VH-VL binders against UPF0305 protein MTH_811. Designs and how they scored, part 11

Target 1, 155 residues: UPF0305 protein MTH_811, of Methanothermobacter thermautotrophicus (o26902)
Amino acid sequence: MKGSDALIMALRNMAATLGVYDLMEVRVFLERSCRFVQERYRAIYVDAYMSMVVDSVLDLKAGFSGTPEMDDARYSLRDALKRLDEINAPTIVGLTVLYRTYVKGEPLHPPGTPFPGGFEVEKKDGVHYCPVKDKQSDNPEALCDICIARQSPLP

## First folded at step 21 (VH-VL)

Design j5 (from p1 with light chain A50H)
Fold by ESMFold2 at other seeds, look of step 22:
Structure j5 (fold): chain C 155 residues (1-155), chain A 123 residues (1-123), chain B 107 residues (1-107)
Amino acid sequence: as target 1 above (155 residues)
Amino acid sequence: EVQLLESGGVLVQPGGSLRLSCAASGFTFSSYSMTWVRQAPGKGLEWVSGISGSGGRTYYADSVKGRFTISRDNSKNTLYLQMNSLKGEDTAVYYCAKEGEWPKLRYSYFDYWGQGTLVTVSS
Amino acid sequence: DIQMTQSPSSLSASVGDSITITCRASQSIYSYLNWYQQKPGKAPNLLIYHASSLQSGVPSRFSGSGSGTDFTLTIRTLQPEDFATYYCLQSWITPLTFGPGTVVDFR
């Protein structure tokens, strides 16, 4: 089996037992990250993030097999696993990060996620840009350091 | 065809121990998180504990932490609640409940409940 | 922990009435609010999930609304089988918390 095939099989086995309590653990992470989001935008942010997590779980349950090559990941799988262990990431958070990074090649915040000032995660010339990546550098539970998105350039 | 059947509720002395069981049928038990909810006589509902489908992740109300242990045996399709150091305040009907189905589970709900089993803690 | 309150604690109503029950959370739970019906000696039954979505088999006379901290359950054209206790449940985060209940009695 290729490394990506072994990873996908492990993620599928993990997804088979995820449920409501795992979803609630994601929401604890969301409450922490909403500190930088004004209250009027929080509901949209929460919905976008929960949709991304649920879509990842559903893809794995359905046996989704569109796997990109892993060599476009900025961090090794070993380093990502160490980071997830360091923060004691909930199982579903780990599944989502690994699936998005090494199987889909997509950022941890979905494209179109709204931020104050009218900014959003964008894809331009094959690169994903996140308006808040640098602002998360002092948050010890943020996963931005292993997200494939780059900081949006200055306006 | 989902069925949940609690058992093991009896009269127990304060400080005693008791294990409740919830027999499950009509669904792939290991794929679903399970929950215990209790209701003291004449009182409202109180969430007690939850457990992931694999059994590896467990959750407890503050009122029972350190005294109660949730577990499951997926080969027997059975959910358990081990209750130690029982107090009068633990007197209640204990229900088990099953989480809902994907994809609607994103909205986090419990769709099937057992009939309950009565635990009485009295000297 | 997220505290849940309900109003009223009890009410008396006649068949054919429309009634409204409210539930308030101590912090935003977005739309992660469920409503349960419980008859004496029986387990609770799910009526509504995600604030406003009817569970399969629930009559359309039941409706739910609200988001954030304030939620309502409305029963239009109350039927004899609707006399029961109603509980809200927040399912946003653990520990899960129920409202204290609203008893709907026949007048």
Scores: ipSAE 0.755, ipTM 0.936, lowest interface PAE 0.6, mean pLDDT 85
Fold by ESMFold2, look of step 22:
Structure j5 (fold): chain C 155 residues (1-155), chain A 123 residues (1-123), chain B 107 residues (1-107)
Amino acid sequence: as target 1 above (155 residues)
Amino acid sequence: EVQLLESGGVLVQPGGSLRLSCAASGFTFSSYSMTWVRQAPGKGLEWVSGISGSGGRTYYADSVKGRFTISRDNSKNTLYLQMNSLKGEDTAVYYCAKEGEWPKLRYSYFDYWGQGTLVTVSS
Amino acid sequence: DIQMTQSPSSLSASVGDSITITCRASQSIYSYLNWYQQKPGKAPNLLIYHASSLQSGVPSRFSGSGSGTDFTLTIRTLQPEDFATYYCLQSWITPLTFGPGTVVDFR
């Protein structure tokens, strides 16, 4: 992507001022997302998601060094920004999505994130698989359409 | 050493205005979200307002929305609370507080508080 | 908005006692609960964050437990300096809300 250095710089500048109130905005967003998670798994899901957000912020604060940049055409940066604006994503959620998708090349749900039936996001041979991606296709607030993970093969 | 020093609390009439200040030192002020909490005489603690490190994101309790404005001047290491349309129920000691440190901040807490400044709203 | 309650509102205790204070949230806040101590004429001091993590410099006789909606602060071997008011605070989402406080008085 043409402006990757500009993106990384913008994300780092944003990360420098994120704090407790931004984290609380993630939790409001999480409460909307947890509807698809069975109650017994919600605490683990919340912890995994918050860890993913925090790790993204900490990486940016530490001056993150290289990971392969994606050149796949699934979504352009411009289309991802439009999608984030359409759902009025909180600033820290937008930062996390952009960092994970276009800088790290990692899925929005970390490996090990629990899903109904005991399934989880897995990584096999450099490809991430999400057990519920296809089930989220009709959810306007799900960001699965810009997530790099593919649908898990079902047993 | 982290220090937070509130000032500006005085007696004011109902309907009046007042600006509180919180002078910060001992940390990189612009990197931290800041918070105002108040306590009416003989009563419990009430969260009033919060602001992001840049000042671009602000948060208010319903009891003060539209009347109070939180702001900061990062060049002066100072947090402000502009209080308009003051009511008797705004009488309280006002504290400023600093959020904690990364990475523990994921757990969302406030570790340093100022001494407080007393605002009295009475005719 | 998340309502917080505390129990008891007050209690009397002697030095050396072990006491517990309970805090309840109107919805799950997972473990995003903090405990503060406030002595007369002073600002609150953080004791515990994330339900059970002890803040640096806080004596080990303080401990916290719970998750979801029900939380407990325990003070073992109560000391004279522990007579104070204790507040819980949910830090899960805005607006932040404190419990109404528990006054711990000398018997």
Scores: ipSAE 0.753, ipTM 0.935, lowest interface PAE 0.6, mean pLDDT 85

## First folded at step 22 (VH-VL; from j3 with light chain S53T)

Design e1
Fold by ESMFold2 at other seeds, fold request of step 23:
Structure e1 (fold): chain C 155 residues (1-155), chain A 123 residues (1-123), chain B 107 residues (1-107)
Amino acid sequence: as target 1 above (155 residues)
Amino acid sequence: EVQLLESGGVLVQPGGSLRLSCAASGFTFSEYSMTWVRQAPGKGLEWVSGISGSGGRTYYADSVKGRFTISRDNSKNTLYLQMNSLKGEDTAVYYCAKEGEWPKLRYSYFDYWGQGTLVTVSS
Amino acid sequence: DIQMTQSPSSLSASVGDSITITCRASQSIYSYLNWYQQKPGKAPNLLIYYASTLQSGVPSRFSGSGSGTDFTLTIRTLQPEDFATYYCLQAWITPLTFGPGTVVDFR
């Protein structure tokens, strides 16, 4: 079984038993991992993140998974698993990160997710750009290192 | 038809132990997180514990942590609450509850509850 | 832990009245607030989840509003079956916490 096929099957098995308490663990994780988001943007950010998590779970439950070629991945799967263990990421967060990064090839924040200053995650010429990726380097619980998005160009 | 039937509530002495059961039917039990909520006579509702569909992730109120253990047997469609070192303040009706359905579960709710079973802790 | 309060603790009302019950959280729970109705000797029944979404089968005279820390349950045109105790529940994070309840008595 190919690496991505084995990963997808493991993620599907995990997704089958996820529920309300796992969703609450995402919220606890969000409160810790995005403490530097300005208050006026937190509700929008939280909603976008929860939507991304839920969509990933629903995709896996329904079997809607792809096997994209992984370009621009910063971490190998092994290193991503070590990082997730290091920060004690909740099961559902780990599932979502691995699915989005290594199966779908999509950023953790979808294009259109709003950020301060009217900036947002953008897809341009097949590459995803995040306006705050470099700003997260001082947050030890951030997952931006794993996320496929690159830092948006400077103004 | 979703059904949840609690059992095992009895009179027990302080310091004693008791295991409650919640028999589930009418849904695929292993796909749902389950919850225990209690209510002391004449008082409000208190969340006690929760458990994931697999049984691998468990959650407890501080008032019961270390004394109560939630578990489930998915082959028997049964949720359990093992209660040790019982105190007078544990006297309550204990309800089990089922979480809602995907995709609306993103909004987090409990839609079906059992009838409750009364635990009385008294000497 | 997120603390929940409710106001009023009790109220007396007549059939046909419109009443409002409020619930406050000690921190933002966004819209992750549920309302339950409980009659004596019975299990709680879900009325509203996510602050304002009616559960299937709940009459439209029930409505919920609010976000953040302040939430409201409104019952328009009270019916005899609506005399009960009402609890809010924050479902944002564990530990889950209920409000202390509001008793709605007929008069």
Scores: ipSAE 0.766, ipTM 0.944, lowest interface PAE 0.5, mean pLDDT 86
Fold by ESMFold2, fold request of step 23:
Structure e1 (fold): chain C 155 residues (1-155), chain A 123 residues (1-123), chain B 107 residues (1-107)
Amino acid sequence: as target 1 above (155 residues)
Amino acid sequence: EVQLLESGGVLVQPGGSLRLSCAASGFTFSEYSMTWVRQAPGKGLEWVSGISGSGGRTYYADSVKGRFTISRDNSKNTLYLQMNSLKGEDTAVYYCAKEGEWPKLRYSYFDYWGQGTLVTVSS
Amino acid sequence: DIQMTQSPSSLSASVGDSITITCRASQSIYSYLNWYQQKPGKAPNLLIYYASTLQSGVPSRFSGSGSGTDFTLTIRTLQPEDFATYYCLQAWITPLTFGPGTVVDFR
């Protein structure tokens, strides 16, 4: 079984036992991540993030079978695992990051996630753009360095 | 038919220990987080502890942290609460509860409860 | 920790009345608020989750509303079986916290 097959199987096994307390750990993690989101956007941001997590869990519970090629990503995977361990990421957050990054090839914030100034995560020509990726370089709790999105161009 | 049955509640002296059990049936036990909630006589409900489906992640109220240990045996479909260093304020009916179903579980709720077992801590 | 309060602590009502119970959280819990009903000697029963969604089998005379920090449970056309104690529960993050309860008595 390939390394990517082993990752998918491990994620599926973890997903089978996730529940309400794991969702609450996402919310604790999310409260730290939302500290810089303006109050009026927080409810929408929270809902979008929770939807992304739930969709990831449901996909894995349904037995997702498609796998992008990951040979070069093995070295990136090691860095992601180290990063998740360094921040003590909750199991479900780690599952979601690994699933979206290395199985789906999708950003950690879904397209349409709102940010201050009316900016959003966007997808153009197959590339995802995040308006705040560069601004998060000083945040030790941010996972932007392993997110597949690129920094949005300046207006 | 989901069923939860707590057992093990007895009279115990302060400083003593007691292990509660919750026997589960009618669902795939290992796929669900489980919870203990207690209620002192004539008082309100208090969340005590929670545990993930695998048993690997546990959560405690401050009032019991360090004294109580939640665990589960998925091969026996049984949830446990090990209670040490018992105090008078631990006197309560102890309920076990099951979380709801995916996908609605994203909204976080507990849909089935046992009938409870009474723990009395008295000299 | 998120503190929960309820108002009133008790009330008296007659069959056919409409009543409202309020619950307040010490910080925003968005809509992660559940309501439970408990009769003497029995386990709590889930009525409402996510502030306003009725649990399966709960009569439509029960309704919930609110978000953020302020929530209400409304019971329209009280029935004899509705005389009970009602608790709110914040289910946003651990530690989970219940409100102190509201006793609904027969007048």
Scores: ipSAE 0.770, ipTM 0.945, lowest interface PAE 0.5, mean pLDDT 85
Fold by ESMFold2, look of step 22:
Structure e1 (fold): chain C 155 residues (1-155), chain A 123 residues (1-123), chain B 107 residues (1-107)
Amino acid sequence: as target 1 above (155 residues)
Amino acid sequence: EVQLLESGGVLVQPGGSLRLSCAASGFTFSEYSMTWVRQAPGKGLEWVSGISGSGGRTYYADSVKGRFTISRDNSKNTLYLQMNSLKGEDTAVYYCAKEGEWPKLRYSYFDYWGQGTLVTVSS
Amino acid sequence: DIQMTQSPSSLSASVGDSITITCRASQSIYSYLNWYQQKPGKAPNLLIYYASTLQSGVPSRFSGSGSGTDFTLTIRTLQPEDFATYYCLQAWITPLTFGPGTVVDFR
């Protein structure tokens, strides 16, 4: 079987045993990431991120039948696994990153995630755009370097 | 129907050991995280420990780290709590609890509880 | 760790009263706050999760509100079966922490 089938099977097996404690580990990870989000936007950001994680878990539990969207991935699987290990990412965060990057071809922040200035992640003409990707290059907890989204065009 | 039944609570001496069990039925046990919560007589509730569905991820309150070990046997639908180096402060009713259902589980809650088993640590 | 406080520690009420119990977290837990009811000699029973969502089978006279650090449980038209101890639980991150409880006694 090809590498994408092995990845999907591994992710499905991991997803079957995820629960409240894994969700709490996402929240610990998210508190680190929220340091760059202004307090007035944090609740919406947290909710959007948790929705993305939960949707990923639910898709995998249902036995995901879609075709992997590998062409938008800018990172090899080996490099992504190394990055996740470097930040000591929780199991469920790793599952979500790998699922969204290599199976769905979607950004790590859901469309509509709020950022300073009222900007959002959006999809135009088949390409995902993140308003803050360039700004995250110095954040050691950010995973923007393996996210499929590109920097939003400036007005 | 979901049922949880704790057992193994007895009188033990300080410094002793005891293993509690929680027998589960009415759901696919391996798909759910499980939790131990205790309550000293006349006192409030205290979270003790949690474990992922696979058993591979475990969590402990600081008051029990290094002394208690949570585990599960998914083939027997049973949750365990191994308690070592018991202290008087460990005297409590011990409850096991089941996490809720996906997708509502995103909101993190425990929907079913056993009726508890009493552990008494006394000379 | 997140400390939880509750007030009042106890209250006396009559059937038909409306009562309010408050719970406070030492840091934001957003809406990840659960309420439990416990009667003597019995296990806790889930009333509300995510601050304001009633668990299935819980009477509509129970309601919850709040977010961030301050949360409220309200029982309208108190019934005889509502005399119990009420605990909040923060379910945002480990270690999970309960409030110290509020005893609701018959007057």
Scores: ipSAE 0.761, ipTM 0.940, lowest interface PAE 0.5, mean pLDDT 85
Fold by ESMFold2, last read:
Structure e1 (fold): chain C 155 residues (1-155), chain A 123 residues (1-123), chain B 107 residues (1-107)
Amino acid sequence: as target 1 above (155 residues)
Amino acid sequence: EVQLLESGGVLVQPGGSLRLSCAASGFTFSEYSMTWVRQAPGKGLEWVSGISGSGGRTYYADSVKGRFTISRDNSKNTLYLQMNSLKGEDTAVYYCAKEGEWPKLRYSYFDYWGQGTLVTVSS
Amino acid sequence: DIQMTQSPSSLSASVGDSITITCRASQSIYSYLNWYQQKPGKAPNLLIYYASTLQSGVPSRFSGSGSGTDFTLTIRTLQPEDFATYYCLQAWITPLTFGPGTVVDFR
């Protein structure tokens, strides 16, 4: 059993009981993120985020797991759990963060997720870049400090 | 094959208590969120409460919060609604409903409903 | 809380007519809107979810459209079994909210 196998099994058990109300909790959480998104981008942003969450749930329900990646030096599981508790993250949000960060090794916003000004999360040379990571330090609902993406170079 | 059957609706006095049941069959009960919706005589539909597949996450309309408790027993494939401090405005047919299927559940819908049980709150 | 309105509250129509029912949300619900049909003494029946997707087994004479705050249910070539009450439901966030309903009566 790999060191991530116990985490994957716990996440699968949790995912088995997720449903419509959990998806609605994502949307409540998401509406806080959309306060400053320009209206014409909101639908695309919402769809991209919901797709990321749903893909994570479907992977776990099907028993599929990505290539496990864990970096205890940067993304302590204890720190992630504390952060999720501090923001009262919904169960499905916590599951998604843990799955993407510690099992798949993917950013919390997939490549192509739109941001104000037409910027996107990008993957270049095997590294994920987020256009707004550094700007989110003042947002108490942001999870950028436990996201594997780096700040995009050049403003 | 999916079947939902509500029971327990009776006449009760204001201030009284009542527990409704919804017996489920034809699907793996613990994998689905469940919902209570009510309809007062001659009125529209009103969402009352919802519960996750595990039973650990619950949701309530403001009109019932603090008075009603949704629960489930997955070993018995049964959904419950404990109703306390009943008021005349709680008089309604109570339906239970099942959420839809993954992957289309991302679009959030309820595909199967019971036929309802009537609760009457009257002196 | 998201308020839902429907228009009209009731209408009279004949078999073969085409009718339109509208539903409006007090804020954007994107496309997370469902339509239900209910006949007297019976449970609601899902017709359409995600604004425009027909539930399995629903006749093609039913269609839905709209996004954001404004939504429409259209029934083309009304059949005798279509005389019922129709409700929209926002399924974007809790608390879930139904529209007040539209009664479609036989003329």
Scores: ipSAE 0.772, ipTM 0.945, lowest interface PAE 0.5, mean pLDDT 85

